# VH-VL binders against Cytochrome c oxidase assembly factor 8 (COA8): the designs that were tried, part 26

Target 1, 167 residues: Cytochrome c oxidase assembly factor 8 (COA8), of Homo sapiens (Human) (q96il0)
Amino acid sequence: APERGAERRDTAPSGVSRFCPPRKSCHDWIGPPDKYSNLRPVHFYIPENESPLEQKLRKLRQETQEWNQQFWANQNLTFSKEKEEFIHSRLKTKGLGLRTESGQKATLNAEEMADFYKEFLSKNFQKHMYYNRDWYKRNFAITFFMGKVALERIWNKLKQKQKKRSN

## First folded at step 6 (VH-VL)

Design s36 (from na38 with heavy chain S55D G56S; framework fv_ebronucimab)
Fold by ESMFold2-Fast, scan of step 6:
Structure s36 (fold): chain C 167 residues (1-167), chain A 122 residues (1-122), chain B 111 residues (1-111)
Amino acid sequence: as target 1 above (167 residues)
Amino acid sequence: EVQLVESGGGLVQPGRSLRLSCAASGFTFEDYAMNWVRQAPGKGLEWVSGISWNDSDISYADSVQGRFTISRDNGKNSLYLQMNSLRAEDTALYFCAKDSRYFLGTGHFDVWGQGTMVTVSS
Amino acid sequence: QSELTQPRSVSGSPGQSVTISCTGSSSNIGAGYDVHWYQQHPGKAPKLLISGNSERPSGVPDRFSGSKSGNTASLTISGLQAEDEADYYCQSYDYSLSGWVFGTGTDVTVL
């Protein structure tokens, strides 16, 4: 039914690290954007028979996600603070109050804000380059371990087949 | 019991080499980043070098870059620091420290050894 | 090198509170990296006292507390005791160094 297809998917509250909607369809779940980082966290499903290698891969991915969340939460906080300071400074220079006569927050136009964005990006260029370098290092390790987990699963299937043989 | 034991320190002349070792026990060594931290007599702590759980990420303090080499042997639960071209300013107690994470930068040092003294003097 | 700045010494009497500041830069504390604190008694190895800005490891008394704001972190020791006489070091990560930085250290003297 089309009526069912029009419904939004309900999202679980933030902080839920494991999600299993039906008993046989447990899988990783993507959460709503984090309040501070604005990134969608992956809530990892932990199977009952998780191997040590699978656990290591999951922990590497979780640690990398925490690193990403921390970086962008701080970056967004810094952006918001500096944006507000820039707006207040420019409004004061114009002789304008922080709020309109209607009580609405006073704003700058797109042309004025372009100066702020240019300055912010320029001053954060080095920080972002180091972030990208570390992002590649972490993802290389994760990709390598994804390969090891895949090989482990193949090997386990082969061992399972051999065990079923009475030759 | 979780512990780290350093060895290999001693008196050495400027320009010579020393190799420090750190033996780990009581935890899964291969799951954690490891670090070397030094402390000159009467001075504060100075981070020297760090190595990720799988040696894919290695970093050095500028003061030792090109002279020191950090390495690990996960099969032997051991961390090493090869110190070449030693200088008087390298004189310090060298601590082995366990990181709480796989990679450098997001953890903290939850276990420390007692240190091994390196004295560089003519 | 990029060290975190701490006061050289802080003193207090038993039962008082003392606060140790730790000031970094835009490449470490200001970049949002957590601050950790270590306690070092004379002749001993450092011991983890506070992790992740404010978390106390098991076995650390609740009179030790940490906080962080902007480029500065603080360690507060309430109900100061004789056994707290030690050196205290803050630590953070610096992305431009791709490594750890320690504070200059603070000597706490009791009475």
Scores: ipSAE 0.605, ipTM 0.814, lowest interface PAE 1.5, mean pLDDT 86

Design s37 (from na38 with heavy chain N54H; framework fv_ebronucimab)
Fold by ESMFold2-Fast, scan of step 6:
Structure s37 (fold): chain C 167 residues (1-167), chain A 122 residues (1-122), chain B 111 residues (1-111)
Amino acid sequence: as target 1 above (167 residues)
Amino acid sequence: EVQLVESGGGLVQPGRSLRLSCAASGFTFEDYAMNWVRQAPGKGLEWVSGISWHSGDISYADSVQGRFTISRDNGKNSLYLQMNSLRAEDTALYFCAKDSRYFLGTGHFDVWGQGTMVTVSS
Amino acid sequence: QSELTQPRSVSGSPGQSVTISCTGSSSNIGAGYDVHWYQQHPGKAPKLLISGNSERPSGVPDRFSGSKSGNTASLTISGLQAEDEADYYCQSYDYSLSGWVFGTGTDVTVL
């Protein structure tokens, strides 16, 4: 039975969450933010008469999306884990428990957390630099193929007009 | 059948050059990243170089950077490795390996050739 | 340090289980990149055994399983058989190298 009022999510081969588009969609659909990456995935519509070039573009975009989702899912997980470890370590050093008087998770003030954020950004600087480099390489390729697909579609429309005129 | 066949290996003196080839069949070669992996006699696997499906992204192991050049000819379903300034430590069986993806870094090596032996000695 | 660390050898008797560890660094396995496993029999090319941490390709027995946590991945061979005697290599991607890294390799001996 279908799920009423709920969106179905599937795991990708890489372990990243997927989403399902609305039924009978004739266009690409943008889903809600993924639980782990916090990025909105695109679910691609596949036309019945998809050309080989259109298929390559779609596969390049899908592969880039999977790569991007995996990167940010792991980055967010690492951030959360290291943040929790930092907080616990600092509370232990101060002789404080992991919970407040009210039973809430104990936390550090903004000044103490600023040290963690600076350290995390510095530690991950090279990782983000390499991510940006690969992001640009992938998007350059995608943009190039988007141009090729656009030209193919324009040429096909011109061919159809020519055939219609000659017939 | 999906197949990769390496060729071009042999005995070569240090400082000389050698060109390896890999012939692909049974799949759409132009749709996949390709890699060279080597294995010295009795030792483990070492990744050498990779090239994306459109040749727009190329990467090398630090040990071969500046000496080796990877290239591909999608019209001929062929992958190449030009090896210059060869050293004794380059002695190894060289495998051609197919990536499962278009780009480097997100796939795995699903098809391997049998390898071609390169021996660098005086 | 560009290789993933594996034990040199593991051994077991037929029907037993053996586990091979693969330890990386913050730039590869620790960065969230998937781990793949290859099996190599003497004189043969490597064969894909596990992809994406735990997925088995067609034709790979269900006795082989993979997992990953933190900087370490593991390959477990349950119900060990004589034909499992081979070298096993893990593989991951390293962003700082912009390339692939293989494990040091593990010889599995079936006693």
Scores: ipSAE 0.500, ipTM 0.785, lowest interface PAE 2.2, mean pLDDT 86

Design s38 (from na38 with light chain S98D G99S; framework fv_ebronucimab)
Fold by ESMFold2-Fast, scan of step 6:
Structure s38 (fold): chain C 167 residues (1-167), chain A 122 residues (1-122), chain B 111 residues (1-111)
Amino acid sequence: as target 1 above (167 residues)
Amino acid sequence: EVQLVESGGGLVQPGRSLRLSCAASGFTFEDYAMNWVRQAPGKGLEWVSGISWNSGDISYADSVQGRFTISRDNGKNSLYLQMNSLRAEDTALYFCAKDSRYFLGTGHFDVWGQGTMVTVSS
Amino acid sequence: QSELTQPRSVSGSPGQSVTISCTGSSSNIGAGYDVHWYQQHPGKAPKLLISGNSERPSGVPDRFSGSKSGNTASLTISGLQAEDEADYYCQSYDYSLDSWVFGTGTDVTVL
């Protein structure tokens, strides 16, 4: 459970019930973008007769999703924090306040922000390279197991056809 | 009962080789990443090497890169560490540790063996 | 390997609270990787004490708590007892080294 001691969400007749955990007869479903990572989570449907291979594939996909969401949540928070610090520093250098006369947040033009984006990308280049390496390693394993699950399902269908024709 | 039992340690001369083994029982070995961690006498823990569930991801500490080789045999529920070109600074108690995840880097070490002592001395 | 920085020793009296810090860098704790803590009694293998910054495994007393902020994680032992006398190690993952990294270790003495 996401909150210690919290009960699972009920099926509410309010139009938002589609965001509740799926029922037994539902398929996988995709939620709205996570507030911090900006990625859409996949909530996996678990069939009653899930095979060991299907369970392993699902767990590999779930683990990869958790890793991916955590990486981007942290990256987005770091970007936002450093961007605000940069803007504050530049406005202070110009002798300007953080708010305009209309009360809106003071901003820098695109030309002034170019140095920030350039520095941020340069500083995070290696971090993103290692992220991509790990992303490919995980997806290679997932793709391989998707193939195994597909073969298992084909074999089971063939066995079912043989039994059907016999009876 | 979940257990990890290391073996293969001993006294060896510098420049020689030694092979460590770790026998796993009580859990589905092929579903977890595995790690080797060492501890020199009176010193702290140092991660040595790790291997993902399917051997598709292997990593080494800089101090052992090129000299040590980690491997696993999922059919035998066993983890191995082949140590070549041993140095005095490799003297340590070597622990086998189970990861909580399939892949390296996102889990924690939930089960540890008791370790096997490797002494590199002339 | 590169290590996370811990104080060499911490001491306290029975019933007192002690806190152990674990400081990393932008490539490990600062990158958002979780911090795990292990307890090692003399002559014994390490035992998982805290996982995922603050979660206690079954059998670990609630006197042990963990937290993390920025580049630093902390382990707090409340109501210090004689059996808490041990070495404590933090652990995180370093993406640039593609490696697990352990802390330098802290010896907790109960006076």
Scores: ipSAE 0.352, ipTM 0.755, lowest interface PAE 3.3, mean pLDDT 85

Design s39 (from na38 with light chain S98Y; framework fv_ebronucimab)
Fold by ESMFold2-Fast, scan of step 6:
Structure s39 (fold): chain C 167 residues (1-167), chain A 122 residues (1-122), chain B 111 residues (1-111)
Amino acid sequence: as target 1 above (167 residues)
Amino acid sequence: EVQLVESGGGLVQPGRSLRLSCAASGFTFEDYAMNWVRQAPGKGLEWVSGISWNSGDISYADSVQGRFTISRDNGKNSLYLQMNSLRAEDTALYFCAKDSRYFLGTGHFDVWGQGTMVTVSS
Amino acid sequence: QSELTQPRSVSGSPGQSVTISCTGSSSNIGAGYDVHWYQQHPGKAPKLLISGNSERPSGVPDRFSGSKSGNTASLTISGLQAEDEADYYCQSYDYSLYGWVFGTGTDVTVL
């Protein structure tokens, strides 16, 4: 879709993917998944005549997006690092090398990986609980303000109809 | 000018109550989380309590949980701290501090008041 | 409540550099939460010096710099001046405490 941007990769010297929103839009733009958080960022459209209420809603959503992106980027990094450390530790405990006899990366069976997932979830239980609590509190506030903005827009349309009739 | 002014401190006996107030001016009070931070004479900073912009999220330090209550009145640009069952260990200068964010936990304290002194002594 | 660990004091002469460490745990700095720094002169309220690990607010001289790695953050004051004599506090958020934690504080003396 035209409203949806694309990730562009730079030349060989930089090798960097860039987030590129459309130059002009009349709506919010949703980008490709961030490489760190794996979440799609929203580029918020700012109308020329944005009301104070609309501005507050946008700022609440932007602050929540930044918080959400940072949380999941850190969580994904931590998961990847701890998974690799767990695999290496278990292989060392078994007296096995990091590579198989065929030269491929040594892996753990499903039963052993289940131990890792259980340990990771247990270790991060409180962190995820606090994330969920904060997510619900933020989303409740945003939903409430979305309702207020909707009512403001309804009122403005009604005012326009009345004004046209009085003229 | 962005300003926070604390009031309500004083000398109080152990076991009694005291209510602190913080008056905000020069910014849109309702858009920011607010915090209370205390400092005992000659000691370091200790965070006491925080409240989000809409009072939807409130938290307390373990040392005051169950005894202190934070509240705000956005229409009056004011933050409050109701302090019950006061102990000698609560003796400190109490600062009101503005958060840089709407919600708790991701901001920083960009504006501080001058503090109000609470002395709990027999 | 758990505090972030800072050295009690550091000292230096005018023009020297001093560095203040701030060590946390897996539930705060180690969990990826930003570290903020505050400067407090005697008898005054704390003033924001560094936000978000390394960002200087408007009006803070560029001789103040911050960094963070793992569970430790550092504040460096280069070109030390007499006016830098103050207490310095780091701050981070702790998810296990559901609140903010401050450092133990560091007294900077300009000899």
Scores: ipSAE 0.556, ipTM 0.809, lowest interface PAE 1.7, mean pLDDT 86

Design s4 (from na38 with light chain A31Q; framework fv_ebronucimab)
Fold by ESMFold2-Fast, scan of step 6:
Structure s4 (fold): chain C 167 residues (1-167), chain A 122 residues (1-122), chain B 111 residues (1-111)
Amino acid sequence: as target 1 above (167 residues)
Amino acid sequence: EVQLVESGGGLVQPGRSLRLSCAASGFTFEDYAMNWVRQAPGKGLEWVSGISWNSGDISYADSVQGRFTISRDNGKNSLYLQMNSLRAEDTALYFCAKDSRYFLGTGHFDVWGQGTMVTVSS
Amino acid sequence: QSELTQPRSVSGSPGQSVTISCTGSSSNIGQGYDVHWYQQHPGKAPKLLISGNSERPSGVPDRFSGSKSGNTASLTISGLQAEDEADYYCQSYDYSLSGWVFGTGTDVTVL
């Protein structure tokens, strides 16, 4: 019962931010860690004078956050499910029930769980490598647009300063 | 109106080259990942190649590795597929398709062209 | 070539329901990537039918529904009609290919 919810089993949890920034906020807002992805979502502030380039950067960051949240929500769900199955299987082979006499969840010792972690990491090594590769690609794009936005802001300030001086 | 129009298909002999073009209109072309998808007569859909917004991320299906080159010209709102060392099994209708998500793209394909037929035969 | 497995054909009579399965691997559907479905009538480009596992685009009847569990996605057509006779393809992203994979395709025949 407390170990699993049937309703959540049929749908992979979404890591997408569900928080709202404070009513008077004029800055990006960082929320609490998502239950499934364990990542802190960022809610992006949208200024009224947002340039097309600034909008592109924000949308790229939002898309990257959604991608990242989905990856880790699924990975954590898979980890939790396989961990439960491993513990259940090992307790069954030992002739032990799923709960102690006190009603708490029966657990395996650290040495037995180390086998599970080693197997899980080995099994998922390629997946994590591809994730890291894509994460670098996305951060390259974000950094590139951050640089463009910075240059745009510098150029606009120089243009405004020049216009003021020419008046 | 959002539209993709392919061109450049035709009859070509094995071992030769052909260049396909896809003209985009009705959306900000430079903001989206673009893809080529093909379909052999009477067969299913096969993804061929994809390119990110800035050409910085390009990928190919194993079946076309080293033979096809995807490229784009954002100033002309155009996508290209350079097909070299063509084989009989490359015979297919070639579709241009837009990714629904920005830049790198991992969404569905929300806009498709009508396709251009490539026939590789001696 | 396609990487997602679908049945070659399914058939039903008008008013019946048919379900098309789409089975992937750990690098695509099993990783949690969304599954999209396309309908293709002879001589036409594919048309998006379902996006993001279960979302219907505007203009798609509610008798079309999608679901996903583990490494398998399903498209269900309820109240089957003559115009549903077409080829259906699932699609997902594959991280190991850094690209897309389509299903083998399913021909739906309305008897």
Scores: ipSAE 0.389, ipTM 0.731, lowest interface PAE 3.2, mean pLDDT 84

Design s40 (from na38 with light chain S96W; framework fv_ebronucimab)
Fold by ESMFold2-Fast, scan of step 6:
Structure s40 (fold): chain C 167 residues (1-167), chain A 122 residues (1-122), chain B 111 residues (1-111)
Amino acid sequence: as target 1 above (167 residues)
Amino acid sequence: EVQLVESGGGLVQPGRSLRLSCAASGFTFEDYAMNWVRQAPGKGLEWVSGISWNSGDISYADSVQGRFTISRDNGKNSLYLQMNSLRAEDTALYFCAKDSRYFLGTGHFDVWGQGTMVTVSS
Amino acid sequence: QSELTQPRSVSGSPGQSVTISCTGSSSNIGAGYDVHWYQQHPGKAPKLLISGNSERPSGVPDRFSGSKSGNTASLTISGLQAEDEADYYCQSYDYWLSGWVFGTGTDVTVL
């Protein structure tokens, strides 16, 4: 019973298993959602005999992940800040306080919030287009390098099989 | 150790062309984005152009778009800037600068060359 | 082209503190891009002084510090020394331009 409670506490909100890399794991691990970006980071496994091609692929993927995390962390912060400012401005215009009689944060209805969402999406349209362009460029380079690493691994396996057969 | 050396600058008449080179040493050139930055005499720094590690992403300042071409040869550890249709306002010291990242936009310029002077005058 | 705005000059006496502001727009600093700072002595190439808003490269004294808030970044030089007399430039990335933008530059004079 205590173990079940602890296990439930370690489980990510999305129902993903708790992040605790297995001992002797030779695989990448997926962490819990980042507090700011709300994206799950990949913790890259680094083999002791990592080839130069494997190292470069890992670094390309790590740099792309950092870029992606930073973009969404900033986007989420900007959204939250502007949403709060919009709500406060509208409540002031309506002559309402920032909190209800029960002490809860005062909110606007969905119809009133529609103006904010429309404005926010319009203002950020170009930023998201340029994000997608840069994602495409990064993804193409990573995919190409994944192919190179795959060929290296196939060659190494063929080399190992030939060695085994010759003995 | 880590070094960037620019060359190819000189006196050129308006409307003509010039090609700048930047030789890199002491680091794995193919792992970094590279940039050209210029500085007119007595003026500030102006970014001119950048190229990602694999030449897959190339960008230019509006003032040089359509006239300048950035390129790199990773086998020769060299960066180039082909400057066409030169104008008097292109007169500047041209620096080669190494990015800290593979791709444009998220790094910083951690290594700079000493620059090569381009003078566009009749 | 969009350039980041810096004061033209700042002066101080040895031992004092000076602060240089760097103001951008919604497409660069305001979009969350990091701000970097470079120091340039007369006749020399720029040298990286601060990276990623506030990180000091090896060899840069603790008296140099950076910060960023909203559309503005600041470089503070505490315990000003004669050797700090130089031009200082901020830098950020601009997604609208798909390129780097530098500040207008600030001349620091140590009197």
Scores: ipSAE 0.625, ipTM 0.840, lowest interface PAE 1.5, mean pLDDT 87

Design s41 (from na38 with light chain Y93W; framework fv_ebronucimab)
Fold by ESMFold2-Fast, scan of step 6:
Structure s41 (fold): chain C 167 residues (1-167), chain A 122 residues (1-122), chain B 111 residues (1-111)
Amino acid sequence: as target 1 above (167 residues)
Amino acid sequence: EVQLVESGGGLVQPGRSLRLSCAASGFTFEDYAMNWVRQAPGKGLEWVSGISWNSGDISYADSVQGRFTISRDNGKNSLYLQMNSLRAEDTALYFCAKDSRYFLGTGHFDVWGQGTMVTVSS
Amino acid sequence: QSELTQPRSVSGSPGQSVTISCTGSSSNIGAGYDVHWYQQHPGKAPKLLISGNSERPSGVPDRFSGSKSGNTASLTISGLQAEDEADYYCQSWDYSLSGWVFGTGTDVTVL
C-alpha cells in the first residue's frame, strides 16, 4: 500500500487534463450503476481512425447495451410493483392495515413472501427465456464481429509491415 | 434520398406462388432489420415477417408460418418475400418497412415503401 | 397475430382534442415494450407519427403527443385539423409471438 501510494504520487495531478491522444484508441469508460436497471453503462470512446467495421461493432454493442438496460429497468420496476400489490392484497385479506403504528409499511413473514417469489418466477419464466435467447443471438453476432475486427487489425499490420520492408 | 420500392405483386391463383422484392436506396441497408407488412383492402395493418440485419433472426406471423419465406441480399440492397400456397386471405397491399435497429423487437418502422398489390383469386 | 385494441373511430371538430387508446396484454405493452404510432391517409403508405411512446420524428407537429401507462398507450391530437383525418395504428413487440403486433386501427373523422 505504501509502495503503491508512492508510485501514485510520482505523477502530479495538478495541471493535468484527461483526454484521448490524437490518432490513438482511447479506453472505454464504465459509468455508475443506472438508477432503474442497476447495471453499469459502458461509454464507448471513438478512435480518430475508426474503420467502418469497428463502427458497426460499436453500434451493435451500443444497441445491445440499450436493450439490456431497458429489459432490466422494466423487470425491476415490475418486481417492485407486483411485490407491493401482493403485500397489499395479503394484508387486506387478513384484515390488517397497510401501515404499522410507527408509520412503517406493514410486512409479511418469509414463508408468506416465498409464495410471491414462486409466483413471480413462474409468471416470468417465458419472458426470461426469450431474454436469454435474444442475449445469445446478440452476443453471438457481437463476438463474431469482434473476431472480424481483430482479423482486420492483424491484416492491416501485416500490410504495413510488408510496405516497410519494401521501402 | 431514402427509399424503399416494392415489386412482384399481381394477380395469382390460389395454391400458387409469388415472390416479392423490395429495393432499398439512400441508406446503409445492411445495418437495419427489415419487415413486411400487409393490408387487405379496407382493413388494418398486419405484420407478416421480419429479418435482422445479418439474417440471424427471422420471425413470421402465425398466419403465414410455413408458407412464406423472408430473405435479404445485403450486397444487392434487397429484401424478398417468397409466398407459397397462396390463399384468398393473402390478398393485400404488401409494404416493405425499414426498422430503426439492427435486431428485431426494439425499433420502429421509420421508412415505408408504397406497397405492391397481391390479389389471390381464380 | 393478436392485435392491440383501439377504438374503431373517434370524431372531433377543428380545434378540439381527441385521444386514441391502445390496449395490449402482458406479453407486449404490459411487458414494457415501447408503443409506436403510425398515421395513414387514404391511398397512402403509413407514416411514423410517434416512436418510443412519446418521441416525435422531425416534421411531426407538436399537436401530436403520446403516453403509456401499464397495458395502455394513448395518442392525443390537440388543435384538431382537417389534415388529421386519417387512420391511426399503434404498434408494439410481443415476446410470446416473437413478432410485431399492430392495433386494430382508429378512423379519425374531423367533422
Scores: ipSAE 0.616, ipTM 0.836, lowest interface PAE 1.5, mean pLDDT 86

Design s42 (from na38 with light chain L97E; framework fv_ebronucimab)
Fold by ESMFold2-Fast, scan of step 6:
Structure s42 (fold): chain C 167 residues (1-167), chain A 122 residues (1-122), chain B 111 residues (1-111)
Amino acid sequence: as target 1 above (167 residues)
Amino acid sequence: EVQLVESGGGLVQPGRSLRLSCAASGFTFEDYAMNWVRQAPGKGLEWVSGISWNSGDISYADSVQGRFTISRDNGKNSLYLQMNSLRAEDTALYFCAKDSRYFLGTGHFDVWGQGTMVTVSS
Amino acid sequence: QSELTQPRSVSGSPGQSVTISCTGSSSNIGAGYDVHWYQQHPGKAPKLLISGNSERPSGVPDRFSGSKSGNTASLTISGLQAEDEADYYCQSYDYSESGWVFGTGTDVTVL
């Protein structure tokens, strides 16, 4: 949660809570792709009667989303910066300027760029391997808790039916 | 009042074992990763071990891997460090530190205990 | 075991500014992990000073600021005061070690 003293993840967009159908639960919504990570964020719906188990699942999912967003935002930034550095270095080696006489960015052909892609993939292989490992660890915990929440909801529905029959 | 209190430190001979405890109060212990950090006399901070909120992710510094075991009891709001095969280089003040997150790696240490001194000497 | 590199000591006069660097590698700061800063007075436990590269926790004066670029993070203390005499440690996460890594520490002296 943000360190401003307010929980940021309430009912968004505004007005959604008023139009939740009686036969359907209000649900999460998916936003546009993030400017830096290119991943679509999930804005979580928080029910008034959220159980402690549901709250923990939501918080685990929110933290995992923030971790995932940070990883890809940095990866995309690193790719862009290293690509520009590579192009600049190669153009300098050839004695060429950064821009053509028409003001367009000077570019390298596909064969020259293949060297950059090969090097970038090789350099980042280990980093992506560790990312996948951590993603599996987080997903294992989340999947386990999704199961626990599902069982809680089934049990609560069964309890409601039992109360209805006894009444 | 948010508080972490370490205990269990003392003088121990090389090759022996010692168990450290950390008692947490004033916050929901089971919602946060926990860490052990040590500081040798006159030296800097060294991370020792960390454990996620549910004990599902545990990690150790290379210097203690295979010798130390971190564990937690969420029902007792307690963190533990079992230290086996102690060496002179393990002599340090051992701090318990609270992570700001459920999982290891993306938080920061927002609450620290006062530390418990472990001296490994013959 | 990996360690983030800091200068051993930095000194300044009251009212001056000092900057402490923290240099890591491609598996920690260079991989995009945030850098956090801790202040430790003699005989005391470390205290969180800066989190997430530049965020100040409540109670930390505005004269403390942090930044990060590439493999290096910096902590700047402006308007030095006697109470700022302490050891300062940076911290980041290292994915190859699956663990936290601290800086070598910097002793700040107010002359």
Scores: ipSAE 0.603, ipTM 0.829, lowest interface PAE 1.5, mean pLDDT 86

